# VH-VL binders against o81304: the designs that were tried, part 7

Target 1, 187 residues: o81304
Amino acid sequence: CSIFANPAQRAKRKLLELISEEDRGLRTQKDPKKRDEIVNAIESMTVIGRSSITTDDSLSATWRLLWTTEKEQLFIIEKAGLFGTTAGDVLQVIDVNKRILNNVITFPPDGVFFVRSDIDIASPQRVNFRFNSAVLRGKNWELPLPPFGKGWFENVYMDGEIRVAKDIRGDYLIVDRAPYNWTESFV

## First folded at step 23 (VH-VL)

Design D2
Fold by OpenDDE, last read:
Structure D2 (fold): chain C 187 residues (1-187), chain A 122 residues (1-122), chain B 107 residues (1-107)
Amino acid sequence: as target 1 above (187 residues)
Amino acid sequence: QVQLQESGPGLVKPSQTLSLTCTVSGYTFDDHYIHWVRQAPGQGLEWMGMINPSGGYTNYNQKFKDRLTISKDTSKNQVVLTMTNMDPVDTATYYCARDSGDYLFYYGMDVWGHGTLVTVSS
Amino acid sequence: DIVMTQTPLSLPVTPGEPASISCRASQSVDDWLAWYQQKPGQAPRLLIYDASNRATGIPPRFSGSGYGTDFTLTINNIESEDAAYYFCQQYNNWPYTFGEGTKVEIK
């Protein structure tokens, strides 16, 4: 009786091990071989989860970034120091019932960049989203940014702990359920 | 102004491989997706596949997945379509088209090439 | 694949009158729907994106509406230059798919 007897658990473990030292994807940007290994592991997870529903109420959560290939997020994380700050948790906050998705980059203790989106469940695994506002906020100040664009991602695997997603750009997102619920703070 | 232009052989023999090139000008090449769409004579439009701005990701219509390859040469501002085992049924005008969206977003295909007719015949 | 069905396939219109073309998706595509105009010997031209937004340079007489599965392209005060084929296209799901096309003819 092994906790890793289930193919899903084995694949998940492998994936988590692969990304554990990749600094949310920063290191992988310069390591194509490692990236390929991770992608292959993601593909295994995709196969495992292909018949699962990953857009139900269990999708509603504060998801914390573990690993991504998304260049914009990685750029912000990497270059935050140039602006006198450091990136904290990168979050994707989803509320299926309210049809809301917020992409959040925190800059502790008081800084945050977040983009508000409306979402629509397009299929058992696909979420369509539309950005409708963005805000860069610090302590006692706020800078609104114009909304832009729309897109979609597919949750190819999701369980009580992690979610693996692909988007139209071919980027990958691996997140876990954050130990806290992020909510927008007001200035 | 933004321009796309398809180029390649107008005639291909059955079982041969088609290679088409889409040359892009008038904007930053790496900012947009490029799609390939074909249209058989007197018929509708058929989406074949796309390549993302970086060239590292492609998506194909399953109908063509085993025969179709799309690649990007950023140094030449070109996207290349390769399709193997051509058949007379593949006779069509082939278009490359720019995604109107940016790297993440899609708003339709706002700029099309003039198209190039490819006839598959013995 | 999502099937896009256009009606009618042929639409004769008198100059000055409006024309309406319907596009129905076999499943919901939200507002991820575009309309194209194609004249003989030319490439398609984007008219409408996101179901209701006119593309750059498109005259106001062209409008789109709809959400989910039912969409409509309307050409108000049709002109002779509007004689063309019109296609709807969904970009909600892979593979992207087009309608059969509607031939708009000027009487």
Scores: ipSAE 0.017, ipTM 0.676, lowest interface PAE 4.9, mean pLDDT 90
Fold by OpenDDE, last read:
Structure D2 (fold): chain C 187 residues (1-187), chain A 122 residues (1-122), chain B 107 residues (1-107)
Amino acid sequence: as target 1 above (187 residues)
Amino acid sequence: QVQLQESGPGLVKPSQTLSLTCTVSGYTFDDHYIHWVRQAPGQGLEWMGMINPSGGYTNYNQKFKDRLTISKDTSKNQVVLTMTNMDPVDTATYYCARDSGDYLFYYGMDVWGHGTLVTVSS
Amino acid sequence: DIVMTQTPLSLPVTPGEPASISCRASQSVDDWLAWYQQKPGQAPRLLIYDASNRATGIPPRFSGSGYGTDFTLTINNIESEDAAYYFCQQYNNWPYTFGEGTKVEIK
């Protein structure tokens, strides 16, 4: 509450406030002004975190989507209803030691779309990734999909609660540490 | 109503592993950081480490980095401390404490367990 | 690590008088500073957080001030029940660190 509060925490709080009602980025797609405001807040945090290491063991976690500009994810979230389902948590599961990254979109209770990737720590903040496989899974069925591409993201800020990332496409990602660990299951 | 309680062995032999459990009640378990702090007899407080609300992130005092592990069992509302290679110098009262901050922010430790004395002796 | 230095380490106080304890950080901790009270045989109790905010249930006679490296805990109108150890603690940087503690004794 003090004007002398920790700058990093102030920036973080502001960012979280900005994204709190944006439905993971869906609303922001239709509100350029809000998007710009959020991006500005992210840029401020980028400066704050410029000298931090965001690719060490603390990166290993199940990260839950809070906000993104990534259109493909947002599309899936938005249009899930057209397919008779609803998107649940959108996750990014990282294991730095095993060099793996799984992107997960859940469709509770049993549906899931996930993409398996391998990762390489390119710098103290950058992670290179390559998609290896993808699968759409229901309760009693599984549909493998071909992998698509590679890229990188930079964790411009990360702490015990959240991670802010920029990717090669210029999209932004804000995630928090999920209250559970997601693991790949088998049919 | 909010309560933390440490439990575990009061006596540990040198080189053995200490395991302590912090049982929490009176609030939503995954809302707060949990810290471990110890206090040697007649000495000050020493911060050991913490675990975040979700249990997905820990931070340790480098002094204990190679010996200390903190984990969370959400189903039991418990946080577990494991410390290997105990030595008589590790004799202390061990506390778990809740951070006053919520899932997003951390502040001071507003609720402490009663502490449990752990004596390391042959 | 940030070193927290408390002064004095022992503070005898007459009932009704104020007590003042200083805590100095080896580097700036902004306002991420807490004060704790610990009575014999008890766990510490949070008094002040963020340098100047009283925790829930803490009497108004307890107050904290400071920012950066220099902090002060003030206990006005000291009471017999205030006999205890008092610790400052920074939570601006890992690892969290505590002061040595100040023993407040009632004359």
Scores: ipSAE 0.012, ipTM 0.578, lowest interface PAE 9.3, mean pLDDT 90
Fold by OpenDDE, fold request of step 25:
Structure D2 (fold): chain C 187 residues (1-187), chain A 122 residues (1-122), chain B 107 residues (1-107)
Amino acid sequence: as target 1 above (187 residues)
Amino acid sequence: QVQLQESGPGLVKPSQTLSLTCTVSGYTFDDHYIHWVRQAPGQGLEWMGMINPSGGYTNYNQKFKDRLTISKDTSKNQVVLTMTNMDPVDTATYYCARDSGDYLFYYGMDVWGHGTLVTVSS
Amino acid sequence: DIVMTQTPLSLPVTPGEPASISCRASQSVDDWLAWYQQKPGQAPRLLIYDASNRATGIPPRFSGSGYGTDFTLTINNIESEDAAYYFCQQYNNWPYTFGEGTKVEIK
């Protein structure tokens, strides 16, 4: 019944179908069964990509959040309305050569929360990161926040379109390549 | 104060299943990773596996992957270790330990249980 | 698996003198490195995390250094109570692995 030519494409399609209506993971927080289905699909993708290198130059991109279990990001997305705004794209901007990772939550049109970090390539699939600073910006204001913490994630699957990652916290991340390049702007 | 305490049978017969419980107190149970580490008599430390704060993610030493299960009972503030097909070589003091990191960040194991000796013998 | 090699395995030290223990990883672990102290009949106690940060309640005479593959635990002005086994542990890669342990003895 599948129109896809190989297992990777079929698995990818299944995963994308599962997450398509989950609002980046907000709905899944209240649906353990759905979460399990998604996790199982991610595990299938993990097997498919287990021998691939997912930390080379192809990792350098602006990645856009499709689905996650990370509570903090989901909280920000969900509660943005309390502050009179709405969360837009959630991004990971990675530059492997410069060893930089920026985590970005946009609040259109002018708001943005981003965290600057340095990264180390720990293995063909693992990236270690250390947060250096964080900034919350509005149209005409900026609030710097102190650096906090470090961690790692593993890209268990990556192709020309999407990336699937696991971290040590047990959270999952599914992102696609954003149709634009995000860069830090200064107020 | 933060406390971890291992409990379970001190004696297990070969081929039987070991079940150990780590009871946690003194902090929010779902804030930290929990590790299991064992130490054979007179030997070094061996990492067995871990469970994340939410209980939804586990990672095991491949050496034990086929016979080790770690789970959480949040209603009891307990982490449970189950290991099947025990052998005399599995005789050791078993520790549960809390990772110093919270849900977001992890570091070393900052709080340990007293350990419980498990002897596997016929 | 990442192999952690400690040297020496036995270290006799005179009170008041410094002690240094080396831990070498078979591959880079960045600074994801911890040191533990274990006394007989007791559980390990965390001394150092992230290669160089002292855990809460650890005396200043304990210090850690290193990055990548080579790490050192230094105990300055060693005291009789410091007689114990010391273990390094990497948490950069699964599975976590420990060094063999170093027995520090007081002369």
Scores: ipSAE 0.089, ipTM 0.724, lowest interface PAE 3.7, mean pLDDT 91
Fold by OpenDDE, look of step 23:
Structure D2 (fold): chain C 187 residues (1-187), chain A 122 residues (1-122), chain B 107 residues (1-107)
Amino acid sequence: as target 1 above (187 residues)
Amino acid sequence: QVQLQESGPGLVKPSQTLSLTCTVSGYTFDDHYIHWVRQAPGQGLEWMGMINPSGGYTNYNQKFKDRLTISKDTSKNQVVLTMTNMDPVDTATYYCARDSGDYLFYYGMDVWGHGTLVTVSS
Amino acid sequence: DIVMTQTPLSLPVTPGEPASISCRASQSVDDWLAWYQQKPGQAPRLLIYDASNRATGIPPRFSGSGYGTDFTLTINNIESEDAAYYFCQQYNNWPYTFGEGTKVEIK
């Protein structure tokens, strides 16, 4: 029995429609009206998912970025061309049991930037994370970077397809379950 | 040197709209979130809201959500606070402050403006 | 909203002695807690973040401890320049909230 009724499916459909042409959030940064519409849709999803558990084993997956307001990710995506490359999938790889989270930006075919984190499940929807290392990798080379810090996000909605999260800065993240499993050895 | 400076009217009449500007310098403007915090005379600090580095997203204290707007002009290195329907109870020193974090983390507000006193009186 | 309660609200201290300020949250904020110093006529200054980490440029005599609901700011070997208001702030939940402030006075 699904926790989500028909209204949940409608709200989800609307959200996905709104973000479908926003280039993972790049276009939204220059369109406040569209941002507001998306935020309203997210808030609807938040209400729908407010009593759900979004930090159990079902959180373990390779999540692919669909839309975000996070400046750092959007900046990397937008400016990748300045470095002679293009951003591919942006991922969050979570393993709840191992208590790890990797943030990944791919640069096909051989490039990848990823940050390793430890996570703690703080509540039924809250995930605390702490960065512990980062790597920029290309073909036949690797550049390790020092750890950065810590934060948290709340999965305000999650189902078999998508996850909607709010973070410590108030930014939003919408991701879907990627059609593949990313690992550090996989680009 | 990293600096934030608030500017705007020191006196606002009741029911009028307050507009304050936070001018930042000494760092890459689009690297940090900016907060607004106010402090009534002799009282504590109250968080009002924040804007993200790109200016494309804001988060407000629900207490002010219907009256408060925060925006960013990157070309001028400025963050603007607009609050409608001002009341004497809104008399306070208003601060803009930089978020010390630069990604998904938050380590407090590490750089503050000097603050600007706004008095709401007829 | 999470209510942050500071005790005491006024703290007279003799130079050279330690000062301790308590901050209690109405619910757990884990270690998402900051401490600020505010001198008269000045803006707040960040002292401690994540409950126990000193901000850049903060003297070692300032230290923070605690987790969950109970936190303490300790000032060792209090100096005359430490006369100020001190505020705790949680950033575990929206909206971010501050304590009432503690006035530290030098005897």
Scores: ipSAE 0.246, ipTM 0.771, lowest interface PAE 2.3, mean pLDDT 91

Design D2
Fold by ESMFold2, last read:
Structure D2 (fold): chain C 187 residues (1-187), chain A 122 residues (1-122), chain B 107 residues (1-107)
Amino acid sequence: as target 1 above (187 residues)
Amino acid sequence: QVQLQESGPGLVKPSQTLSLTCTVSGYTFDDHYIHWVRQAPGQGLEWMGMINPSGGYTNYNQKFKDRLTISKDTSKNQVVLTMTNMDPVDTATYYCARDSGDYLFYYGMDVWGHGTLVTVSS
Amino acid sequence: DIVMTQTPLSLPVTPGEPASISCRASQSVDDWLAWYQQKPGQAPRLLIYDASNRATGIPPRFSGSGYGTDFTLTINNIESEDAAYYFCQQYNNWPYTFGEGTKVEIK
């Protein structure tokens, strides 16, 4: 608890507290009051982040999902238990210099679904992306899947710990910097 | 067959609140975002806003943000547009439309309702 | 808001010939642009998305091109059923905005 935090730090902590027990957004889907509180907190972060550059080299990281509104991702997280596993970390792995974005859903101990994308920095806060390939991988096997589209997102706030984004469909994403780097590996 | 159907009053008085319902069928309600678009007589189309039906999240055209609410009722496969303080300039045909997007992208609005004319007149 | 300007506003055409409709954005929208057809008394129908991709079920005679601020819808081998209003829509910025439309009429 920091009683000396400035208004921006207080807004950030409020957002993080609001999302902390929402099961990455699954619980929020059924709670309109919590939804409205979180969206208002995101709007506060958008104001704080206005006019900042959020697409510089500090965007390069392994980003870990804290909360999202994106229904397909939430569906996959929810249904993992149906197949005898749980969705582990959900990641965006970004390298601005290599122009790469990988969207990753992990299924411990060995499963992963990931989508490889190229990115282009369109403006100080806008990233365009195009999916190149997708892979569903298990312990000793891998299935390549066809690519499925392109889109954009805007990082409306970013600091050394978190990133808040809004995408082409109007969905929100809140992520933190993972304490590890995810890499695909040969299996 | 995918179908969207708007329903609601054809006439409202100035300052009244409009409520329109979009009922969807032929697909899983949560699979597609729903947009509201209006078209004044003899004029072009104007995007009003949209809803993610999975969680009820909305994105509004700022022009309408203070008057517009888009909500959903999953059990009825319905999206509801509510717009307060109607004015004669709001006279238009109102459409609901489904987007064809999926994870992370948008492909336009692939299925539209037939539209419903709302006249705002004293 | 991004203003979408269409030309021409009215386009008489002869069946069997090609027709082109232009859409100009007030700032770059990259290729985040769709085209719709609206026949009289009907709801719009999606023709093209991402500037150049044909939507499901759209005949090959419809094609789109362009990037940035200038876009073209081309209708090859016009058929009588193609008489309609055509309009573009950008989705680069919120709010989404539409062009004012082009009325295509059979001569």
Scores: ipSAE 0.590, ipTM 0.837, lowest interface PAE 2.3, mean pLDDT 88
Fold by ESMFold2, last read:
Structure D2 (fold): chain C 187 residues (1-187), chain A 122 residues (1-122), chain B 107 residues (1-107)
Amino acid sequence: as target 1 above (187 residues)
Amino acid sequence: QVQLQESGPGLVKPSQTLSLTCTVSGYTFDDHYIHWVRQAPGQGLEWMGMINPSGGYTNYNQKFKDRLTISKDTSKNQVVLTMTNMDPVDTATYYCARDSGDYLFYYGMDVWGHGTLVTVSS
Amino acid sequence: DIVMTQTPLSLPVTPGEPASISCRASQSVDDWLAWYQQKPGQAPRLLIYDASNRATGIPPRFSGSGYGTDFTLTINNIESEDAAYYFCQQYNNWPYTFGEGTKVEIK
């Protein structure tokens, strides 16, 4: 019914422009002005997305990292060169019906680090998760790693294209729906 | 060993700005988020806010949003609390605390500083 | 804000006996709850996280239980050094909030 882009679409476009070329957040760590602009844009998205249901079946997807403040993921992305490679797509793979979440960092062509989690839906915006196993895998080998911890995240905004989440530590995650479905496999 | 140490003025006049410094040691500064918590005399604890030191990202209790700034100086292993327009009701012991969080989770605040009493009076 | 209510506010205890402290949340906090000990003139010390997990270095006489709105810290076989102020903290919602505390004192 609108002849111009609505305020929600303008806010989304601004956020996506701001996070472009930030190397998934690595550049933002070194740029306080850009940091403040992105955080303000996220706050605008939070207002737009409040009270939305974000934990129904539409949450099930392969979500691909666009930007994060989460230091452990950024450390792994930054230090991929220690293995003679670069970090590929960083994914959050969710299946609400099977109650699973896999956090995945790819290292093309054959490497992957992933963490398997069980999830439960705590509210229309909240997902609780508990890690149950982790794996570091190369071309012809796999190393299981001990599981650790649990936490929660809350989707502050979600639509058919992107999702913005805030976690138990106050870190932000901005993801889009990947054009593929990631599945676990053996090397 | 891991230690946190608060430093700053013990007395501030009403309407002045408080600046407290939390100096950390015994671990890598960027590895843990730092919280500020205060405790008025004879009363309970109140969470004020926190900082992710690896990127300088903050999260504030809305009660303090307009008065509170938490910042960092990585070169000195320091987190700084700045609070404007102090009032006698802000008289409290102020603590910095490290959370025990790692990859996507939070385990509470595992190491606290000794606290510094700030009295706000004329 | 989630209000955390502790009972009792003061708890006289005899060494060797158990003690328990209750913490009630104004709405569900699932198990996102921690317990702290604060001795006079000292900083708080983390005892329990996620309602029931002991923090590193905490003696097994401390245990936590509960889910939702009702939580209990239990101290078995009270020792003299356990005389302190104890409080709970929820981390289900922003802002984090603390209980008003329970003073445990040796009779």
Scores: ipSAE 0.631, ipTM 0.849, lowest interface PAE 2.0, mean pLDDT 88

